VH-VL binders against q9umr5. Designs and how they scored, part 146

Target 1, 268 residues: q9umr5
Amino acid sequence: SYKPVIVVHGLFDSSYSFRHLLEYINETHPGTVVTVLDLFDGRESLRPLWEQVQGFREAVVPIMAKAPQGVHLICYSQGGLVCRALLSVMDDHNVDSFISLSSPQMGQYGDTDYLKWLFPTSMRSNLYRICYSPWGQEFSICNYWHDPHHDDLYLNASSFLALINGERDHPNATVWRKNFLRVGHLVLIGGPDDGVITPWQSSFFGFYDANETVLEMEEQLVYLRDSFGLKTLLARGAIVRCPMAGISHTAWHSNRTLYETCIEPWLS
Below, E stands for the ipSAE of ESMFold2; O stands for the ipSAE of OpenDDE; V2 stands for 0.75 times the mean of E and O plus 0.25 times the DockQ between their complexes.

## First folded at step 7 (VH-VL)

Design v20 (framework fv_mavrilimumab; at its last look DockQ between E and O 0.01; V2 from the best seeds 0.00; counts 0 for: pae E 8.8 > 2, SAP .501 > .496, placed apart)
Fold by OpenDDE, look of step 7:
Structure v20 (fold): chain C 268 residues (1-268), chain A 122 residues (1-122), chain B 111 residues (1-111)
Amino acid sequence: as target 1 above (268 residues)
Amino acid sequence: QVQLVQSGAEVKKPGASVKVSCKVSGYTLTSLSIHWVRQAPGKGLEWMGGFDPRDGETVYAQRFQGRVTMTEDTSTDTAYMELSSLRSEDTAVYYCATEYYEILTGWYFDLWGQGTMVTVSS
Amino acid sequence: QSVLTQPPSVSGAPGQRVTISCTGSSSNIGAGYYVHWYQQLPGTAPKLLIYANSNRPSGVPDRFSGSKSGTSASLAITGLQAEDEADYYCQSYDSSLSGWVFGGGTKLTVL
């Protein structure tokens, strides 16, 4: 039988957004038990990511316990960060494939429709004043806001991304790295036409330098220092990069070609 | 855990200038939006101006434009408000406050300094 | 003269309900901007009491409530206690002034 699949949604999403994905999985892998976790839906997805991590942890633990052979995670957009953190804090997870579906794994720094909606009068260049404030980090979006022009503020104020990345020292960094390395495969999916994840290379752990030049994963300090295990995973062939053009952010979980090319191979 | 600690009381002559400081602790000043509000004895609160993170600039109340200057020293995490050409009517307690923002709930003043009494008299 | 209008004083006996009004205009409360309320005890700095019309910060008892309608807002205090004796200020944003505006303040006396 196929390993169970657990799906974690993104910002302002619900389980309904993944109806097509469920259909594809059922067609290609009949009998697969797919659980789309309906936690922190809608506005609740704005709650602090650590709170979300705890909630999702409580939900996945029973599922993992019933699947001793392992499970697969499909985590979309913001959900990809939640899942990475989840795998970092769980010392007993049994995740075979962690599929990061267009997630801002290295953070977000861009003006998007989401940003304009949440901050109607703010530009990305000014958001550091909000996101790195005492109250900014109470919102999920700010938990992975990564301003390349205010690196010191990011490193000191980011209560989530900087920690799971091991960019700021903390007592659990070694253990979290060990836990995350339990994953069988890290499947990174994203593309240039996403329109939301900025830069889109963030889905592949690429990101801006101080001049807003995009550097790839292998040029990032988190990789070079292997702070949470990226270098180790790459070395053992556990990282899969699947870029695809022509897909908008809200279509990653609904595109059949993307599913067949980037998701399906890792559900077996 | 953010705290705002202001400088001590000031006594000034008419025509002089006063500069009040507001030191931030718990977080860096650059991560906060500091505003200034004054209150004359027995009177209400009056907004003077402050930093608007949306625009990335300091905005002054029209009444004080030309007389007030708000600055920040990020190296010491201290905000300053300087008021020039002082008048007797400027006698008041001056407060620094942080502008608080919640997504979908707007902006408001969360934390206040203890206040600085400025007395202008001949 | 304050942009937002409050009654200068209100009073009530312990256990009673009192309300404080805050009247604005089409350029502030009527424009859809949130109303916030502050409590100022004698000799102290103002403290946030209500934010975004009707939300209570942590530590504020549920006997304090706020509402907004049209160009006006209201603060209600139920189960009035002696410790509630203070000045109360409403605050909002005014688009015509491009700045924050306060009410004139209301002195609450507990009889």
Scores: ipSAE 0.037, ipTM 0.578, lowest interface PAE 3.6, mean pLDDT 92
Fold by ESMFold2, look of step 7:
Structure v20 (fold): chain C 268 residues (1-268), chain A 122 residues (1-122), chain B 111 residues (1-111)
Amino acid sequence: as target 1 above (268 residues)
Amino acid sequence: QVQLVQSGAEVKKPGASVKVSCKVSGYTLTSLSIHWVRQAPGKGLEWMGGFDPRDGETVYAQRFQGRVTMTEDTSTDTAYMELSSLRSEDTAVYYCATEYYEILTGWYFDLWGQGTMVTVSS
Amino acid sequence: QSVLTQPPSVSGAPGQRVTISCTGSSSNIGAGYYVHWYQQLPGTAPKLLIYANSNRPSGVPDRFSGSKSGTSASLAITGLQAEDEADYYCQSYDSSLSGWVFGGGTKLTVL
């Protein structure tokens, strides 16, 4: 029998957006229990990510309890950050595959229509003034905003990303790393034609340096210091990188080739 | 004001085809997920199929596979449903309906066409 | 047999509360798909009553409420009025059928 699959959606999203993914799973893994968590959808996806993590934690506890053999997570876009935080804060999670589907794991530094809607006079170069304030940190997108030109502000003001990356000292860092390292596999999915995640390599824990040159995961300080376990996971053979060109941000969960190549092998 | 306006009632013989239109006004067709639902006299609602531009494909309910075709004309903002090989049990009111979500303006509600009665009689 | 199960009828006196259940499965409501509710007055097209589990469109009074839990959903009507006498349908998406599914409908009678 197959492990249950839990799906966590992204910004301004709903479970209907994942109907093709659920259909693919039903075709290839019949009998698999798949739950798309319907919390913090639509406008509620702008709530602080720690509030979302708390709510999703409450929802996954009974699912994991009924499946002691383990579960899989498929987490899309902003949802991948929620899931990574879940893996850190849950002492008792039983996640085998964590599938990160085009998620801004090292942060976001790009203009989007959603940012224009929220902050119509702002551009990526000046959004740090809003996002690195206590008021700005009450919005989910600011929780993973990562301005490479204002690293000191990021490190001091980020209430979410800098903490789950272990970029800022905090009392739970050792426990969160231990919890995260209990995952069986970390499957990283993304590609150059995404069009929203900026840089797209954030989906693979790559990110800009101060010159906006993309450094890969192995060049990141959080990897080199092994601050939350990436170096340990890679050495263990637990990180799977599955890049695919030609897929736009809204199409990752509706592309059959992507599913068969990058997702299906990890749904034991 | 967004409206779905359907073509008029039709009487057909068994074995014929019918093509029902659904014109969108007050918004563009490409922003809507148009579905077709029928209701036989005194019976409940039955989903027939739909076109969602986010899918890029039309999906038909299994019982209508091979008999139904759903198309759209974006130049006139009109969706169409054609049902072939009509039988007497296809006598029903045929509705076009949509669910639409737009982040900036919220939901558009109560988006059903007025219905098109199709009567199949010999 | 509809994919979503509703009671064929419910009844209540004016001012009372009634609930209409909608029972699905792990391939529809249990997979996290939204539940929508429609009211159909005699001789009219269905009208959206509740969307995305619990949201009311403009013009729907707050005595109508929806909820979802597990594989089931519920429509509650409080302060029942004569005008509420209608057929009520739940709707969701089903991934095993790759399509939208409706409940069989519930006739509400106001006594």
Scores: ipSAE 0.006, ipTM 0.570, lowest interface PAE 8.8, mean pLDDT 87
ESMFold2 (binder alone), look of step 7: mean pLDDT 88; pTM 0.903

Design v21 (framework fv_mavrilimumab; at its last look DockQ between E and O 0.81; V2 from the best seeds 0.00; counts 0 for: pae E 7.5 > 2)
Fold by ESMFold2, look of step 7:
Structure v21 (fold): chain C 268 residues (1-268), chain A 122 residues (1-122), chain B 111 residues (1-111)
Amino acid sequence: as target 1 above (268 residues)
Amino acid sequence: QVQLVQSGAEVKKPGASVKVSCKVSGYTLTSLSIHWVRQAPGKGLEWMGGFDPRDGETVYAQRFQGRVTMTEDTSTDTAYMELSSLRSEDTAVYYCATGPYEFLTGWYFDLWGQGTMVTVSS
Amino acid sequence: QSVLTQPPSVSGAPGQRVTISCTGSSSNIGAGYYVHWYQQLPGTAPKLLIYANSNRPSGVPDRFSGSKSGTSASLAITGLQAEDEADYYCQSYDSSLSGWVFGGGTKLTVL
């Protein structure tokens, strides 16, 4: 039999968006119990990420308890940040594969239609004024906004990303790292034609330096200091990188070739 | 295996109201965003309204404001569209439809009900 | 008039290529909203053909393709077949109307 699969959706999203992914799993791995969590959908996906983490934690606990052999997570877009935080805060998780599907794991620094809708006069160069304020941190997008030109403000104001990355001192950093390292595999999926995640290498823990040059995961300070366990995971052979070109942001969970190549092998 | 199954055809007089139902099977209604689209005989498609997750509310097309109400009964997984003050030009097939939403891609409808013919005459 | 403008009809012989245009404005396609395409056979509900400008759902032949440029979009059908005879609609969002909009429709006739 196959381990249960838990799916966590992204910004302005709902469980229906994953109907094709569910079909692919049913066809290739019949009998797999798949749960697409129907929480914080649509506009509710703008709630603070810590609030979302708590709600998703409550939903996954009974599923994990019923599956002592382990579960898999497939977490899309913003949902991948929720899932990474879950792995850190849960000392009792039993996740084998954490599949991060085009998620902004090192943050976002790009103009998007939903940012223009939410903050009409903003651009990526000035959004730090909103996002790095107490009011701004009440929006999920601002919880992972990462302006490479205002890193001091990011480190001081981020209520979410700087904490789960271990970029700011906090009393739980050692425990969160220990919990995260219990994951069996970290599967990173994304690609250059995504069109939303900026830089797209954020899905692979790459990000801009102050000159907007993309540094890969192994060049990031959080990797080099092993602040939340990336270096340790890579040394174990537990990190899988599966880039794929030609896929737009909304098509990651509805592309059969992507599923067969990057997802299916990890749904033991 | 998700399906939208609509109520049967209706014949109404001008000035009456009609309430068309759309039952979701194989999925939970709360996981979907139901929209309504109509098509007069021999004419094109016309969006009437639906739930917009950006606003967290049902929005109605401007030309139907004040005449249309869209509701949901989550206990039966059934959505409803009620159109009041019917006129002969409201004779059309009424579809319920749904699809995934992402602001960047915009809303598209990959699942449609079979349609409900509403005839307004005499 | 329809917010999105399509030709009322197009025709082509079997095996040929045909293109259906969808012309919008700065409040819809020109604002960056995606274009979706539907095929409607007589007596049936519309069927999604192309979503997000150029993506094909499962089961749609690769001879159907979509593109978008500026305020306009285009549906191309290559290797035209008799079963392609149908009505075709484009769809987008319009910020000035605060709603979803369809094109007027294009009847494709296969000669």
Scores: ipSAE 0.032, ipTM 0.624, lowest interface PAE 7.5, mean pLDDT 89
Fold by OpenDDE, look of step 7:
Structure v21 (fold): chain C 268 residues (1-268), chain A 122 residues (1-122), chain B 111 residues (1-111)
Amino acid sequence: as target 1 above (268 residues)
Amino acid sequence: QVQLVQSGAEVKKPGASVKVSCKVSGYTLTSLSIHWVRQAPGKGLEWMGGFDPRDGETVYAQRFQGRVTMTEDTSTDTAYMELSSLRSEDTAVYYCATGPYEFLTGWYFDLWGQGTMVTVSS
Amino acid sequence: QSVLTQPPSVSGAPGQRVTISCTGSSSNIGAGYYVHWYQQLPGTAPKLLIYANSNRPSGVPDRFSGSKSGTSASLAITGLQAEDEADYYCQSYDSSLSGWVFGGGTKLTVL
């Protein structure tokens, strides 16, 4: 009688991307009902993240209702941000473990092929002109673009990350914090060899300061101010950090060793 | 559990058309991106085309543009590849294949059909 | 003629180490695109051997390893066994062609 597992994919993914994860879960926790949500697949994953949050919410509500003892969330890459927002807006979720699998939880600021494809004429240093515009915020990637050199623009123009972080004042900040704190455990997974999440410490709520020095979670204002509950979660032992080297971004959901070390312990 | 099952061998005359099918089981076709790869006898693998989630459309290799058409029937979970104006050089085993897509750099094929031999001869 | 260049053949005795090179250009491997490797036994469909430069799928023994540097990639096989005799293909993406490309293939013979 294992708790149901809900899986939320990343950018351009589909349910097929998680076939190995499903296999691992089936082997180690037989009888577990695993639902990989095939919403906003492929190019549709570029839709605004709040739109995605609403869609995924509609899908998970029935699943949660049928699982009064709770569910586990495994959320990969961009999906990790969707899930965090989901847990923030839901006042009645019953998530036991929220597993953030190589997610840019503190945002993204890197020159990747993703950016080159979407914005071929823009470098990382100039992307703020696009991402912090009204039309830029219509793309999921821009919803968590976090330029450390343009903090004022980030705080004022970010329609997603700045809000779920409580970095910009809004009327729902207190309620969202309360909702997010309903989670049993927050499991943060990532590593230095990811190659996509930049900086990779973002998966652990670390991020660049104005000099592009990476600071850890405990040095972030969102932690110090407990703006969405990180400090509270850490204090009650609800945050688990599981870094692993030697894993590329595409392998987090398919690596057996990682599953056994970082994921499996939290599916009971 | 997931499988790709292709149609049987074909023998065609030059100038004719051939349509190969690829039925998906274990997953829905809508959750997969089907690609086609061929291999002439004793030769290497050649990518022909497939669905590109970046563009949300089917993309064909330049070499086959104008001669190849890839379609899908979601009601039967079957993908099709039709090649027209066949030549002797088109004699090959044709594979349907799929795999995870990680955007631009990370698409690989970890699931293959059994292959369909297409022979073009006078 | 292939966009990615492989040696036509390599050989080794059981227990030895062999390497298969895959040489690309600035429009594919050199552009940062991942390299994948396939093993094809005679009369069978290709099988994924290495994905994303150096990752092994389930069931692939650790004596197979992949690496990438610059415009080239390499497949290494240690402890060569008789069952390793097959054709091996590298695969990547080429931006100039806007498509996926395979190497010419390498026939591995176990002596």
Scores: ipSAE 0.227, ipTM 0.714, lowest interface PAE 2.8, mean pLDDT 93
ESMFold2 (binder alone), look of step 7: mean pLDDT 89; pTM 0.919

Design v22 (framework fv_mavrilimumab; at its last look DockQ between E and O 0.83; V2 from the best seeds 0.00; counts 0 for: pae E 10.1 > 2)
Fold by OpenDDE, look of step 7:
Structure v22 (fold): chain C 268 residues (1-268), chain A 122 residues (1-122), chain B 111 residues (1-111)
Amino acid sequence: as target 1 above (268 residues)
Amino acid sequence: QVQLVQSGAEVKKPGASVKVSCKVSGYTLTSLSIHWVRQAPGKGLEWMGGFDPRDGETVYAQRFQGRVTMTEDTSTDTAYMELSSLRSEDTAVYYCATGPYELFTGWYFDLWGQGTMVTVSS
Amino acid sequence: QSVLTQPPSVSGAPGQRVTISCTGSSSNIGAGYYVHWYQQLPGTAPKLLIYANSNRPSGVPDRFSGSKSGTSASLAITGLQAEDEADYYCQSYDSSLSGWVFGGGTKLTVL
C-alpha cells in the first residue's frame, strides 16, 4: 500500500516523457498508483505559471482526497516551481515527499541556446527588458527569470518567483509559508552537467549575487529570513539534497541510477 | 506497452496518392507527437514532417511541401500521412515515429511503427 | 547529399573499438542542437541508441557511447560484437531547413 505518486512535467513535456519513471516505480514499488498529469502540455506550458498552478490544483485535489495517508509529488524542471507554488497556496495538502527534479527553484538566468530559440533577438543580459514587462510575465519562462543585475526590476515585476519566495511583501506570505511547511520532505535533485538550469545550483536554491558568484542556499536572503520556510525545513531535517554529475537535463526522469539514489528512497 | 501499428503495404501508380495510417496504443494520441520518416530501399532515413512546438503546428520538410498532408483522428488514436503525385522515387518504407521533446533538444524517436512499404510503379 | 555526413561504412573485428563520425555545420550541430543516434538491424525499424549527445536509453549497453564537439558528433562502440553489425544513423535539427535531419548512415561490418 504505497502512497500515490503525482507527477508534474516540465516545459514542453507530456505524460510520455515520464514513461521510464513509471516503469521504475512499478518495478520497485508494485501497486503504486502513479498519475502523470497531462495538463498544459507542449506549447501550453508557456502559459503563466499561476494559471498552471490553478489547473494542477484542480487535478490534484481529488487525488489527495482519496489518499488520506498522503501523496508524493515528483515535479520536473519548470514543474518544480509549479509544485512549490501549489503547496504554498493549498492549506490542506497532504504531500509527504516533494521531489524537485532539476527545477530552477531559485530562478533562471541562463545564457543557453534554448533562450535564443525562444527569444531569437534577445541575449541573456537584455532579457530583463522583455521578461519584466507586463506582456513578458504572461510567459512561464519569464515568471522565474531572475536577473541578478536588475534586482529592483525582478522584485517589482516578477509576478511569480518573487512572490512564492516571499522576496516581495504580499498579504499571503505568512499563510503560504505555513502551507508549504506542511510538506514532509523536500527532496532537491540536480547537477553540474544539467546544461539547462543556470546556474545548476538553482535546483538547490543557490543563485548568483550581483557579481554572478554562486551562493549556496544558506547564504540566500530567502533562507536567512525564512521567508517561505527553507530555514525551518532544514532545521527539522526535512530537506534532502541529492546532487548528481553526468546527467543532462533531459535525462533526470529517465536515469535508473538517479532514480534509485535520489527518488526511490522517498516513495515509501 | 506503447505501440505504433501502421497500415499494410501499398502499390500505387505514378500520379496517384497514398494514405498511410498509424494507430497508437498504450498512450493517447493527444499525449504524443507523431512524425513521419521514410527510407528508400538501400538508402538512408529521411524526415518528412511532424509537430513543431514553437509554432504549435505540423511542419513538413521542404522537399514534401505541397504533396504531403499529415492529419490525426483523436477519436481513434490514429495518425495519417498522405502523399500525392506519387513518383517512382517515392518507393520506400514509411515509418511513423514518436518520442519526447525538450527545448533545443528537439525530438528523438524512441518509438517506431513497423513501417509501411509503398511501391510506386507503372 | 545528407545534411549530416557519415562514413558509408566502417568495420572491425570482435572485441575491437570502432567509431562513427557525424559531421554537421553551424546550422545544426554547430548551432548547439543535440545529436541522437539510431541502430537499424536488417529488415527492422530503427532503434534509438543514444539521445542528447551521450545518453543511453534503457537496455543499451555501456559499450556504446556518444560525444559531440564543435560541428561534429561521434558514436563509439567498444568490445565489438557480431550482433552490432547494422546501419547507424545520426540525427539532429537544422535551423536553415527548419526540420530534423539524418545522416547518410554508416554500415558497420563485424569481421
Scores: ipSAE 0.255, ipTM 0.721, lowest interface PAE 2.6, mean pLDDT 93
Fold by ESMFold2, look of step 7:
Structure v22 (fold): chain C 268 residues (1-268), chain A 122 residues (1-122), chain B 111 residues (1-111)
Amino acid sequence: as target 1 above (268 residues)
Amino acid sequence: QVQLVQSGAEVKKPGASVKVSCKVSGYTLTSLSIHWVRQAPGKGLEWMGGFDPRDGETVYAQRFQGRVTMTEDTSTDTAYMELSSLRSEDTAVYYCATGPYELFTGWYFDLWGQGTMVTVSS
Amino acid sequence: QSVLTQPPSVSGAPGQRVTISCTGSSSNIGAGYYVHWYQQLPGTAPKLLIYANSNRPSGVPDRFSGSKSGTSASLAITGLQAEDEADYYCQSYDSSLSGWVFGGGTKLTVL
């Protein structure tokens, strides 16, 4: 009846955080098999994102195999980057809807409390010294750190984001683009009152230029060159943008109106 | 329908220990982070300790360090709080609680046990 | 002594607006940590009322709202009703104590 739903959590998260989302799905789509993956919980969510992608891939394979008609992904915060990488590296994925719930898809350039806890003497203007080093790239947060004032360092040092965005040449770029384009819909969710994702437009593939002016998705070089398929997806009507004001970062999966407006229509 | 069901009321002598249980229903214990909060009669809430995701271990409020131990039994989905060297001022209702994790702000507790009255007398 | 300071009591007539303050310091609210609010009816466990400064859980009426500014937070209750008579607690994290802290509580009386 309904396709299975796989939920991928964010930084320092657990499956309990999604209890309201699970309730909403059970109410509107009874009988749906929903799996919240509880891998890389807590501090383990700081492990390199490629390590997390491999672990989550192993967990989703049997779920996808049992559901040949397809599955849906709901991926929150850092989890949205894991899911996008899954769509690229899995040549056999059967994802219909990829629902990206306030994820830093074009990167993060903002001070947060968890960055202050992890790097107490750092601010966004100098964190590039840590993140764009081999040691820094061993932390998930640094895998999507995107300093618009040090773009050459980003392009050279990023072991994750620059690769999945197709911003740095690599031998798998064509195959990853092909795999990503097999998704049925890309549903982008976020909003100006998030308070963590910086700029909040990163959830919609927007990001800062060198002057910290936000360029929207269609103004990004990765879109214009169609480096991983965004332009193609938009042209075929497969990108859904669902912004909503008034929701803080921790509340995206517990707001019924957001669920009904932005998530429910895509859980076929 | 997640529930936290606590053990019954206890009466203890000064100098004894008490061990309060908190059984999880509807989820596995490992999917939750259990915290303990107490409230003396007519007084406010005091956080005693709980899981700290930043360290991956239990942290105890400074006031209770050395006197409190919090443990879990995953085979029965039950969390425990043991308070030793009891005094009359330890007379209180003891709650277990849990909620979603928010980094650096701690847990906000949207699920509470019914409370366990511990009376320390004589 | 509570790290977060609340007035011991507030009161209001039905239909009025009341506010309950929660004053912290640079080691908690002033460091950017979230504030959460709880309502406690007599003889019952606390109930989450507001989380992450301003969000309402499902089932909490929209006449309850929260805000945060600087080192302080505020809970506002509009359209005061008799059922709102309870104790109210704020909660945050304190980095100097490496732990979660509650305010001293505020008893709301509906006249």
Scores: ipSAE 0.005, ipTM 0.533, lowest interface PAE 10.1, mean pLDDT 88
ESMFold2 (binder alone), look of step 7: mean pLDDT 89; pTM 0.922

